VHH binders against q9y6x5. Designs and how they scored, part 366

Target 1, 379 residues: q9y6x5
Amino acid sequence: LPPKLLLVSFDGFRADYLKNYEFPHLQNFIKEGVLVEHVKNVFITKTFPNHYSIVTGLYEESHGIVANSMYDAVTKKHFSDSNDKDPFWWNEAVPIWVTNQLQENRSSAAAMWPGTDVPIHDTISSYFMNYNSSVSFEERLNNITMWLNNSNPPVTFATLYWEEPDASGHKYGPEDKENMSRVLKKIDDLIGDLVQRLKMLGLWENLNVIITSDHGMTQCSQDRLINLDSCIDHSYYTLIDLSPVAAILPKINRTEVYNKLKNCSPHMNVYLKEDIPNRFYYQHNDRIQPIILVADEGWTIVLNESSQKLGDHGYDNSLPSMHPFLAAHGPAFHKGYKHSTINIVDIYPMMCHILGLKPHPNNGTFGHTKCLLVDQWCI
Key: E = the ipSAE of ESMFold2; O = the ipSAE of OpenDDE; V2 = 0.75 times the mean of E and O plus 0.25 times the DockQ between their complexes.

## First folded at step 16 (VHH)

Design gc13 (framework vhh_7uia_1)
Fold by ESMFold2-Fast, scan of step 16:
Structure gc13 (fold): chain B 379 residues (1-379), chain A 123 residues (1-123)
Amino acid sequence: as target 1 above (379 residues)
Amino acid sequence: QLQLVETGGGLVKPGGSLRLSCVVSGFTFSSYHMAWVRQAPGKELEWVSSISGSGGYDYYEDSVKGRFTISTDNAKNTLYLQMSSLKPEDTAVYYCARTEYKYSGEWTPFDLWGQGTQVTVSS
């Protein structure tokens, strides 16, 4: 029988939450599996870009989901809705569920992972749920476990996405220990429910399970605002994305817009597209705008108004506050092993190896994850 | 036929309790988050609490946490706010409102509002 993999994402699960809060169910999962303490995500550190990087192994400039709000200069299309179903936005890469269905006669299943309700290269996940944030974790779990157990051809790759702790991280901020403790305890209980369900169905011992996230969270404040309207009139540009990375499409000369913005605040960097730091791998795509503003950690870009967000993400991917973790359990993984750091793009070639798939060209390095796997050598 | 109707407001003494109800027609909670938003005399709108349509996650403004409980009865299409240990500063018109949590981690603007119900806390 072919190997099976369930990939679970808890959106916005900052790596150091593991050190500051108690996770008895997650720690039980880790003690018989592996933990990667930090996963260095891709820039920008946002939900759609990083979720697509996990399943393609590509930087955002290569897979084309460069932000949660986008404009394509060649086609003049807007990503007007963050759950947009137009395949155009997703067709610059081949995600692992498409490869799984096309290389092998196997099925994929998805409970709301970004992109799984979209036909990509004329291929949609064999089983999927349309995105709806009000659908419970229990209902998502019930569907995934049913599909893993009862499908023909067999489901070998399954995904499960949950919006917390991102929603609460934005509302309360990561420094609100009382509210975050309550939310994170609830997430740990959901992990306990997941493990218990897999054990009761006889899936646990033969299923590879990865629990990860797309990014972290940092504390924001009304004392850390950058008012863009104080530096440039809205008639000079079209705003494609606002905070903490602003995507600016000039309506006048690009140099004039740049000159108005470059000294706007000591708490943001202003880049012409060709001057974006090489380390971001955020330059070579028509969906990356001519001018990008990058706020310093914890600073919010606003248009002459307050922000209700007490937490945010999207910042520089070198910041530890932006990093998620990865935990895994199953026949492919060592037991009780801890690893310090991998890149988020490394997850894709590791998953391809576990499933016996030939990876598409990607930016990950299989060598970075070898120590996690029982059939590989650490070097 | 989309409609939100709030009831249950009134005059109550400090330390007292009230239960607000919001009856929904023309849609169900399964696709939406529901919220309570209040406006005190001479002040701006203040978000109080939200709940997912599934009832799985509830959220509270800090000043009401531990005193107010948001809940739904999906069979009756009714949203509730149980208010206890009421304070004079809780005096406001309370509105039922509809919102969505986007895939991108953003809340949509409130797109459907009730007419409000007055809560007065005075000795």
Scores: ipSAE 0.261, ipTM 0.661, lowest interface PAE 4.7, mean pLDDT 90

Design gc14 (framework vhh_7uia_1; at its last look DockQ between E and O 0.82; V2 from the best seeds 0.00; counts 0 for: pae E 2.9 > 2, unsure alone 64.6 < 65)
Fold by OpenDDE, look of step 17:
Structure gc14 (fold): chain B 379 residues (1-379), chain A 123 residues (1-123)
Amino acid sequence: as target 1 above (379 residues)
Amino acid sequence: QLQLVETGGGLVKPGGSLRLSCVVSGFTFSSYHMAWVRQAPGKELEWVSSISGSGGYEYYEDSVKGRFTISTDNAKNTLYLQMSSLKPEDTAVYYCARTEYKYSGEWTPFDLWGQGTQVTVSS
C-alpha cells in the first residue's frame, strides 16, 4: 500500500505553549512519535504564506504568497481572504497535494488548508472543503478520514486546518493564561479526537500524521503602537498590508515616502525593497511592495482609526514567539524522539520522501529531518 | 426568511442579571459564528461576544469578560447572552448577528442582524 500522510495545522500554535501548558493528548502523540520543538517559519510569519511554504518547501519570495493581503501592480489584482481563489496567486509554485495527485492511483484531500480549494496548475484537490470557519473540527475530521479510508483512487495525502489557537491568541493575547489555558485544552482535546478517530477506523498504525502550525503569537498592547499617520500623510501611499509588517505602495516618489517613514518609530525598521535583509528571503518577488515596515516584537502598526488585537504575529521569523512546533506519528517516524529545531521549508522534502514523491526544487533541506525518519541515518 | 429575533432585555439595577435570547430562523446558526453587539446612546456599535456555532469557542470583549457568557441551544436554534454584574455602562441596545473568522485573523462584517433588545442598567 502506498504511504499515506495527514498534515494537520492548528493555526497560531506557538511552540512554547508546549512548555507552559498541559497537553496530555498531544504529549501522548509525541511520546509515540517525534517532536520538533521549534520550527523556524518563513518571513513574514503570516497564515497564507507559511501554510504555502509548508506544502511547497519554498520561501515566500519563491512561491509568491508573500502576505495575507497582496497587490500585483501589473494586473492590478488584489489578494485577500475575500479574494484568494484566483490561481494567479498560487501558480508560482506547485504544492505537494498537486504533485501527489498527478501520480498514478493517488488522490489528495483537504479540509480547509489554504489554497486547497484553488485549481493550481489546473489541478484542484480531488476532495476538499471550502473554507468555513464555522464548520466543526469533527466534521472536518470526519470528511478527511472518510476520504482517507474510502476514496478511489486512494487519498494518500490529506490536509486538515483549524483556526485555533490563532483566533483566541489574537483576541486575548498569548499572555492571558486563563483564557489561553481554556483554548489550548480544547485544542488538546481535538488532538485526542483525531487520534481516537484514527484508531477507531484502523488508520492509526499505518497513517503518517504531522501536527504543526504556521506561526506563533506575541503579546500586543495599547502602549506599543506605531501610528503611521503621525509620520506620513495617507495620500502619499497605498497600504497593501498593515501590521506588523506593512507593505507600502508609494503614490509619490519612493524616496520621499521612505524618508518620511524611516524615522517614524524606534520600534520599526523601514526597508526599501532592495534593502530588505537577505535572511528574510523576502525580496525577489514583484508582489513585495517597494517599501516594507517591520515592527518590533509586540508593537503594532496602526492608522488613526485602526483597531488593535491583544495578540499578533507576522514579525521577524527569528523570534521564538513566532515559531510553531511539529509533532509527527506513523510508520515513517521514530518513537520518542525529540529534535530541537528545523526550518518550516524542511517539512516539504520530508513529506515528499514519506510519500515517495519527487520534490520540486525547494528551499528545504532533507538532511534536517533525517533523524525523525526510521529509514534514514541520523546525522 | 432569514431572521434573528432578540428578546430578554429590560430594566435592571446595577449588579443585576439578564439573559438575552436570539432565535434564529431560516438558517442553522451552527454554520456561522454568532455574535452579540451593542450600541449605547450616542456611541458606535460595539462587539460584545462571539461563539463558534460548531466549535464552541467563545470570545469576549474585555469589558464583559467574567460577567457575560455566550451560549447556544442547537435544538432551539437559539443564541444566548447571560449577563451578570451589570453596570450602567452596559446600557445599550443589544443585537445578535452572524460573522465568520478569516485566515488572516480578521472577522467578516456582520451580514445579518436582529431588531435588537434594549438593556437598561440604572439604579
Scores: ipSAE 0.779, ipTM 0.919, lowest interface PAE 0.6, mean pLDDT 95
Fold by ESMFold2-Fast, scan of step 16:
Structure gc14 (fold): chain B 379 residues (1-379), chain A 123 residues (1-123)
Amino acid sequence: as target 1 above (379 residues)
Amino acid sequence: QLQLVETGGGLVKPGGSLRLSCVVSGFTFSSYHMAWVRQAPGKELEWVSSISGSGGYEYYEDSVKGRFTISTDNAKNTLYLQMSSLKPEDTAVYYCARTEYKYSGEWTPFDLWGQGTQVTVSS
């Protein structure tokens, strides 16, 4: 009876992969649904920040997950493990599964979406799996479909997270066509498995399904390194996050640290916090450090060492290489409609509309997604 | 007891083949990413290959691509490395190791190691 939504993320799925590789299962999904060709994510273009932006509709400075590694200047707490269970880090926003559970007699289910194994505002996803990267897609899908079909109160919002193609993008780089072709074909097969499972269980016709991602991937090289040790001694600062956006906490005068870094490399921009470009919406939070270094696309910041990554993300969110896509299918969505671009923060108010939830204040614009929906006028 | 036991090393001529095995006990290895890491005489540790616990995703260092194949048998809790077209530069002690991929895009340091098995490629 109530509307249901399954939100699926394939981490690091660059939008341009859709043009360079064949996805027969994904193309069949899109043919009977909608495609947004580019989703402009939030800065910084990292996993935790963007996954939380999808489910809150907020910029990182507003939801508080500003990086995958963080330091809070007010409380002196460190977030150094990406699986940190301290609610403190997540409590600056209210994700959609919390809203879903609190507004009426509804449940949420989660297979490893970032934040779903943490009690946020004293509310944890009704059903969830603790994060473990080695648990198969099949096991995650089995749990999600079981919870969608066998829960009281009914599960109306479900999430499913998968680490690929991000893990392979980092290991091989996106220009390794042989390895990326194999990885992307496997992902397309998983999408086929997802659709088949939902059809076999009688869920497909009445379930809204969104397939999206948090960011893209760009090629890195040992020829494109920025060595911080060549410009500044370790005794002058504490490093909170390194690459491609370095978060610097000065141990001496901030201006002195800034002056040592500002001319370190022509391939890196150095910002005092108050000088970070407004277009990033990355300034108004105590977890954003006094000095931020932003590497140019494909450049890696290092400490007198080589990098292990052949691909990376976190770069300027205006770069097409950092953009994911969004595909959707279900009773709420048109069939065979293509849209050029939306902002990643627009996904949250659209999902609230589909589920009949009142959204918390957010940075998204519902009007940007109206053309995707059958119950909306596209003007 | 948490334990990794490697076997299958030996002396082989250039162009030859070997299959290394790693038997896991004390944990379900399918719940972790498993890796092969080697150390040549007088050199640092070098990562060779990794496989996801699901067996769906394989990762290789560039110098071994097309020559080495990593695989698992979950029923036997055994990790394999099939090595072909072996070169003198592949001479090393080969270690089986356990690791984890994190949301952050980082792989954890290897937290459990076997004793190693010697591979020598020489005429």
Scores: ipSAE 0.567, ipTM 0.820, lowest interface PAE 2.1, mean pLDDT 91
Fold by ESMFold2, look of step 17:
Structure gc14 (fold): chain B 379 residues (1-379), chain A 123 residues (1-123)
Amino acid sequence: as target 1 above (379 residues)
Amino acid sequence: QLQLVETGGGLVKPGGSLRLSCVVSGFTFSSYHMAWVRQAPGKELEWVSSISGSGGYEYYEDSVKGRFTISTDNAKNTLYLQMSSLKPEDTAVYYCARTEYKYSGEWTPFDLWGQGTQVTVSS
């Protein structure tokens, strides 16, 4: 009977929401399992990169999904959330569902985790849903549980993605306590439904479940805008991505473009690629453009236009506002254990251990997660 | 034969109520996100409220929060906006529109619009 794992992401779930809002169902889940209070994610703190880092254990420069919007100068290909299906973008790494389903008597299932509807290394998740954000959590859960319970070969790794609280965090901002309280209560009810469904189907006692997220959310404002059009003419560069980390492809001499941008705002750091801080692990990939602009927390880079966002993410991964949490329950995990922090890349080798998979080379450290697991001793 | 048809607009006094309806034809209503967008005289389009077609989370612009309620009836392929405590500032043409939410945290451009219904709030 091979071990089984369900990996769940609630997009944009900032770690301190756990302290600032009521989560009776999630707190019961944690009480009978484990909590990591802060997960240090990867730079840039965006959705596609961080979801791929969770399932590969790699920094963005190593797995090649370096942003939500990318350009490859050699092939002239563009990547966006409306144009994300070309395996070219994903093939620099092997995600855990591919490794899992290539084992004898194993398959993988996916309800909308980024990349699971793409044939990565000519391998697509054995069971999957095409991305559609209007599909209810209930339908995603019903498909996942049906596949966990009825598939041949059996599904041993499954993943489930939900767009909240990210959507509401962008719309309202994390400081809107009334709206965020309503949204977060709904999410807690969904977690209650998840646990109840697993119990009803007889899966709860023998399925390992991880509930986590990719990043947090910070408050934005109309009085914190950085207007690029005030500093540089559009004709001097191609804009690959805008905010809060802009990716700039110069059309003229790179040093000239850099000099026009470096004093544009005191609330923005301008980096030549080779000068990007080493702590970001964000330099060694051709998809990282020659110049990047990194806005300070809560600042928005715009092209001489208003911003409608009240919350955003993508900022420096040292910021607590960018950090999610991780909770887990199941036979592999201790009960009632709380841990302060891990790196998001550490999740992959832990999952490989639980599933009995040999991890590909990665940036995670298994030792960082040992204290969560019943078959390991802390150090 | 994709169509959105708004009804329920009219003239109402301040403090009054209206319910707008948007009947959907030619596509599976529950597979999309739906929105209400308004345009006051001489002003730009302003998003008002959105809802997932499956009836999940609902979203409101700050000036209408607590006064407007968005809802759906999937059996009737109909989107509603219940408006209460109406103010002169709510005077506008109200459109229903179709959109998507993407991984990137952005709503796609509205790809299908109704013709609009006039709401006028005046003494």
Scores: ipSAE 0.354, ipTM 0.683, lowest interface PAE 2.9, mean pLDDT 91
ESMFold2 (binder alone), look of step 17: mean pLDDT 81; pTM 0.834

Design gc15 (framework vhh_7uia_1)
Fold by ESMFold2-Fast, scan of step 16:
Structure gc15 (fold): chain B 379 residues (1-379), chain A 123 residues (1-123)
Amino acid sequence: as target 1 above (379 residues)
Amino acid sequence: QLQLVETGGGLVKPGGSLRLSCVVSGFTFSTYHMAWVRQAPGKELEWVSSISGSGGYTYYEDSVKGRFTISTDNAKNTLYLQMSSLKPEDTAVYYCARTEYKYSGEWTPFDLWGQGTQVTVSS
């Protein structure tokens, strides 16, 4: 029987939450599986870019989902998550569910992982749910488990996405211990429900399950605002993305726009595209704008207004507050093993190995995840 | 027909309690995030509280935390706001509204509204 893998994402699950709150169900999952304490995500540390990096093993400049809001200078197309399902944005890479369906003639199933409701290279997940944030975790889980048990050709790769703790992290901020405690307990209960459902259906012992996230969360404040309107007039540029990484498309000479911005705030860095630090791997794509502003951790870029967000992400990927974790259980994984750090792009070649798929060229290093796997030597 | 019908407003003294109800028809609110939004005379709309889909996650404006509780009864298609320790500053028209959270980390604009119910807190 072919190996099966369920990839679960809890959006915005900061790694440090594991140390500051009790997760009895997640800890039971980990004791018979593996834990990677920190996953170093890709820049920018946003939902769409990092979810696509997990399933392609590519940096954002390579897979083309460079932000949650994008402009392509070559085609003059604009990307918005508001009803924009144009395959154009996703076609610069081949996600694992496409490879799974085309390479091995297997099925894939998806409960709302970013990109799974879009045909990519003329291939859509065999079973999928259109994105709707109001659909319960239980309904997503019911569909995924039904598809795992009842599909021909068999579903060998399945994804499950959940918006929390990101939605609450934005609303309350990660330092709101009372509200975050309640949210995180609910997530732990959902993990308990997931494990119980898989056991009840006879799937638990033979299914590989990865629980991970795309990024963390940091505390924001009305005392930490950068007013872009104090730096430059709106007539000089088009704003493609705002905070905490602003994407600036100049309407006048690029150097003039840069000079108006470069000394405006001590709490943001201003980069011409070619000067963006190499360590970000955020330069070689037409969707990366000519000028990028990067706010310091906890600072919010605004347009002459207050911010409603008490928590945010998108910041420098070297910041521990931006890092998620990875936990996994199943026949491919060791039991009771803890690992310190991997790169988020390393998840893709590991998943390809588990599924017996030939990975597309990628930026991950299989060697970084060897210690997690029973069939590998990690020396 | 899509409709939100609000009840439960009235006049109360400071420190009092009220329970607002919003009955929805024409859709299953368990597939939407539901919100309470208020407007005091001469002021802008102020978001008060939201509840996610099946009632799993609740969100509150800081000024109402610990005093207000949002809940749903999915079998009755009814959204509630239990208000306790009411203050004169809570005086407003309270609206039931529908919204959703997006991958981008943003809440969508409210796309369906009730008629509003008046809450007055005075001696």
Scores: ipSAE 0.462, ipTM 0.774, lowest interface PAE 3.2, mean pLDDT 91

Design gc16 (framework vhh_7uia_1)
Fold by ESMFold2-Fast, scan of step 16:
Structure gc16 (fold): chain B 379 residues (1-379), chain A 123 residues (1-123)
Amino acid sequence: as target 1 above (379 residues)
Amino acid sequence: QLQLVETGGGLVKPGGSLRLSCVVSGFTFSNYHMAWVRQAPGKELEWVSSISGSGGYTYYEDSVKGRFTISTDNAKNTLYLQMSSLKPEDTAVYYCARTEYKYSGEWTPFDLWGQGTQVTVSS
């Protein structure tokens, strides 16, 4: 009866990995589906912001999840980077699972997608798992497939989140071909397991499946550090977020803090909030701090310490290293079609179309994804 | 009570093998990533290896890859480090530690530590 969609995220899956490594299971998926080679994500190129942009179709200034660490100047609340269940942070937008449950009297299911264990506008995903990074992919997949087959009202929208290759990308860096090869081969095997499980359960032919990611990864180094303590004393500001985008809340006059920071490093841009480039769509929210520092690709902002990260993300969203990909298969999608680039905010209106939902106002453009869909005319 | 207890250290000749064990109590073992961290005399703490509590993903410092194997036995609530082809530079106190990977792309600081077990590689 109703169309069904499973949205899968492999965190930190840089688009360029598809060119440098073999993915036999993913390539078989793509052969009978579609591939978008680059997805231009939103700024800041971080996990929480981009996962919420995928399911809302909004820039960060509009949906309110503007970083992995946040401070709201109006309410004086702080956001933590793990399982923060205060609906306040998530209520500036309506994610697709909430729309799915409210418009169509359908169920949603979630295996750890950011926000799915939080009541948003008094609505929580019908079935969900609390976040725990040690729960296996197989257990997440078993729960999602059980809920897709055995729910009333029917589960029509399901999400599945996996931490790799982000965890390994941070620990080893994307240029460590030996370690990244092992991790990416394992991810490809998990994609094979996913397809096999859906086929075994009779779901494969009637289910739309999207495999995507929130951002890429770039190589970092002990030779590319910006020591913030060398240009400004801690008594002048409160640090809300550090690297590679630092969020600075001044304790003194904003202009004085700005003047202490603006010439601190040639590898960092310093912006007053109103001077943040318009192309970032990162200005109009109380959770965006009065001064933002943006490190150049591969540079890490530190507080008089060495960094243990060999890879990172959060950088300028124009950088190809920050871009993920999108692959999809199912009755809504063409077979064997390749597309060059879409914006990450375009995924939401496309998913609403597939599910027959009326999208909330959003920053995506449906026309950008219409060539992927069998029921659309593509020029 | 939250507790980590390491055993299995000792004196071994270069090229030898040792198996370290870490018994955990007071928390759900499979809900955490576990790590081995070592400290040689007069040196900084060095991360050696990590594993998800349910298994699945293992991580190794480059100098130990291919020589050390991290594993868990959930029924015994025990973390292992099988060490082979040991070198004098592997001489250190080895600590079992608890950590988590977060949505933020960060590993949490090691927040629960064992008392350590001494490994000495010498002729």
Scores: ipSAE 0.341, ipTM 0.707, lowest interface PAE 4.3, mean pLDDT 90

Design gc17 (framework vhh_7uia_1)
Fold by ESMFold2-Fast, scan of step 16:
Structure gc17 (fold): chain B 379 residues (1-379), chain A 123 residues (1-123)
Amino acid sequence: as target 1 above (379 residues)
Amino acid sequence: QLQLVETGGGLVKPGGSLRLSCVVSGFTFSDYHMAWVRQAPGKELEWVSSISGSGGYTYYEDSVKGRFTISTDNAKNTLYLQMSSLKPEDTAVYYCARTEYKYSGEWTPFDLWGQGTQVTVSS
């Protein structure tokens, strides 16, 4: 029987939530599996970029999903709706479900993972759900498990995406212990439901399951706003993305726009594209704008308005508040092993190894995940 | 025709209860998050509560927690707000509104509003 993998994402699951709240179901999963305490995600620490990095093993400048809102200077195309079905935006990389379908007589299944409802290199996930935030976790899980058991050619790679705790993190902020406790308990119950369903269907012992996330969450405040309108007039630029990383397309000389912005706020770093720190790996793509503004942790960039967000993400990927975790269970993984940190781009070559796929060239390092795997010798 | 119709407002004494109803038409109810938003005299709009289309997730403003309950009846395309232990500070026009969480992590602005129903809490 071919190896099978289910990749689950709980959007915005900050790594230190594991230390501050009780997760009995997740703890039982980890006890008989592996835990990576911190996953260092890619910059910018946003949903679309990091979900695509997980399944391609590439930095954002290489896979082309550089933000949740984008402009391509070469083609003059705009990406402003997360449900945009134009393959153009996704075609700079080959995600693992495409590789899975093309290298082997195998199928892929997806419950709303970003990109799975788009044909990428003329290949769409064999089974998929169109994105709808109102569809329950149970319905997504029912479809995934049905496809894992009842498909020809067999589904060997499946993905499941859930919007929480990100939606609540934005609404309440991660420091609201009362509300976050309720939300995280509900997520733990969903993890319990997942494990129970897989056991009832006879899938649990032979299925590799990864539970991870794309980013964390940090507390915001109406006392920590950067008013861009006090820095520069709208006639000088087109705004491609706003907060906490603003993407600026100058309508006048780039240097003039830069000079108006560079000293506007002590809580914002202003970069010409060529001066973006190398450690971000956020420079070599036509969709990265000529000027990028990066707000300090917990600061929100606004246009002469108040912010409604009590939590946000997108900040510097060196910040522990931006880091998710990774937990895994299954025949490929050790039992009861804890690892400190990996890079989010390392997940892709690990998954390719588990599935027996030849990875496309990528920015991950297989050696970083070796200690998690039973068929590998670690250092 | 896309429409939200609110009913159930009125005059009530402090400590009293009211149940607001919002009947929706012209769209698939379960495809959207629904919200109650209020506006007190001389004040700005204040979000009160939201519910997911599945009914699985509910959200409340701190001042109404434990006193207000949001719920849906998908078969009747109706959103409810059960209000108990009402305070003079709850006096406002209450609006039913539609919103959507986008894949990009952004909530759409409230893009479809009812006409509002007046709630007055007075001694």
Scores: ipSAE 0.337, ipTM 0.699, lowest interface PAE 4.1, mean pLDDT 90

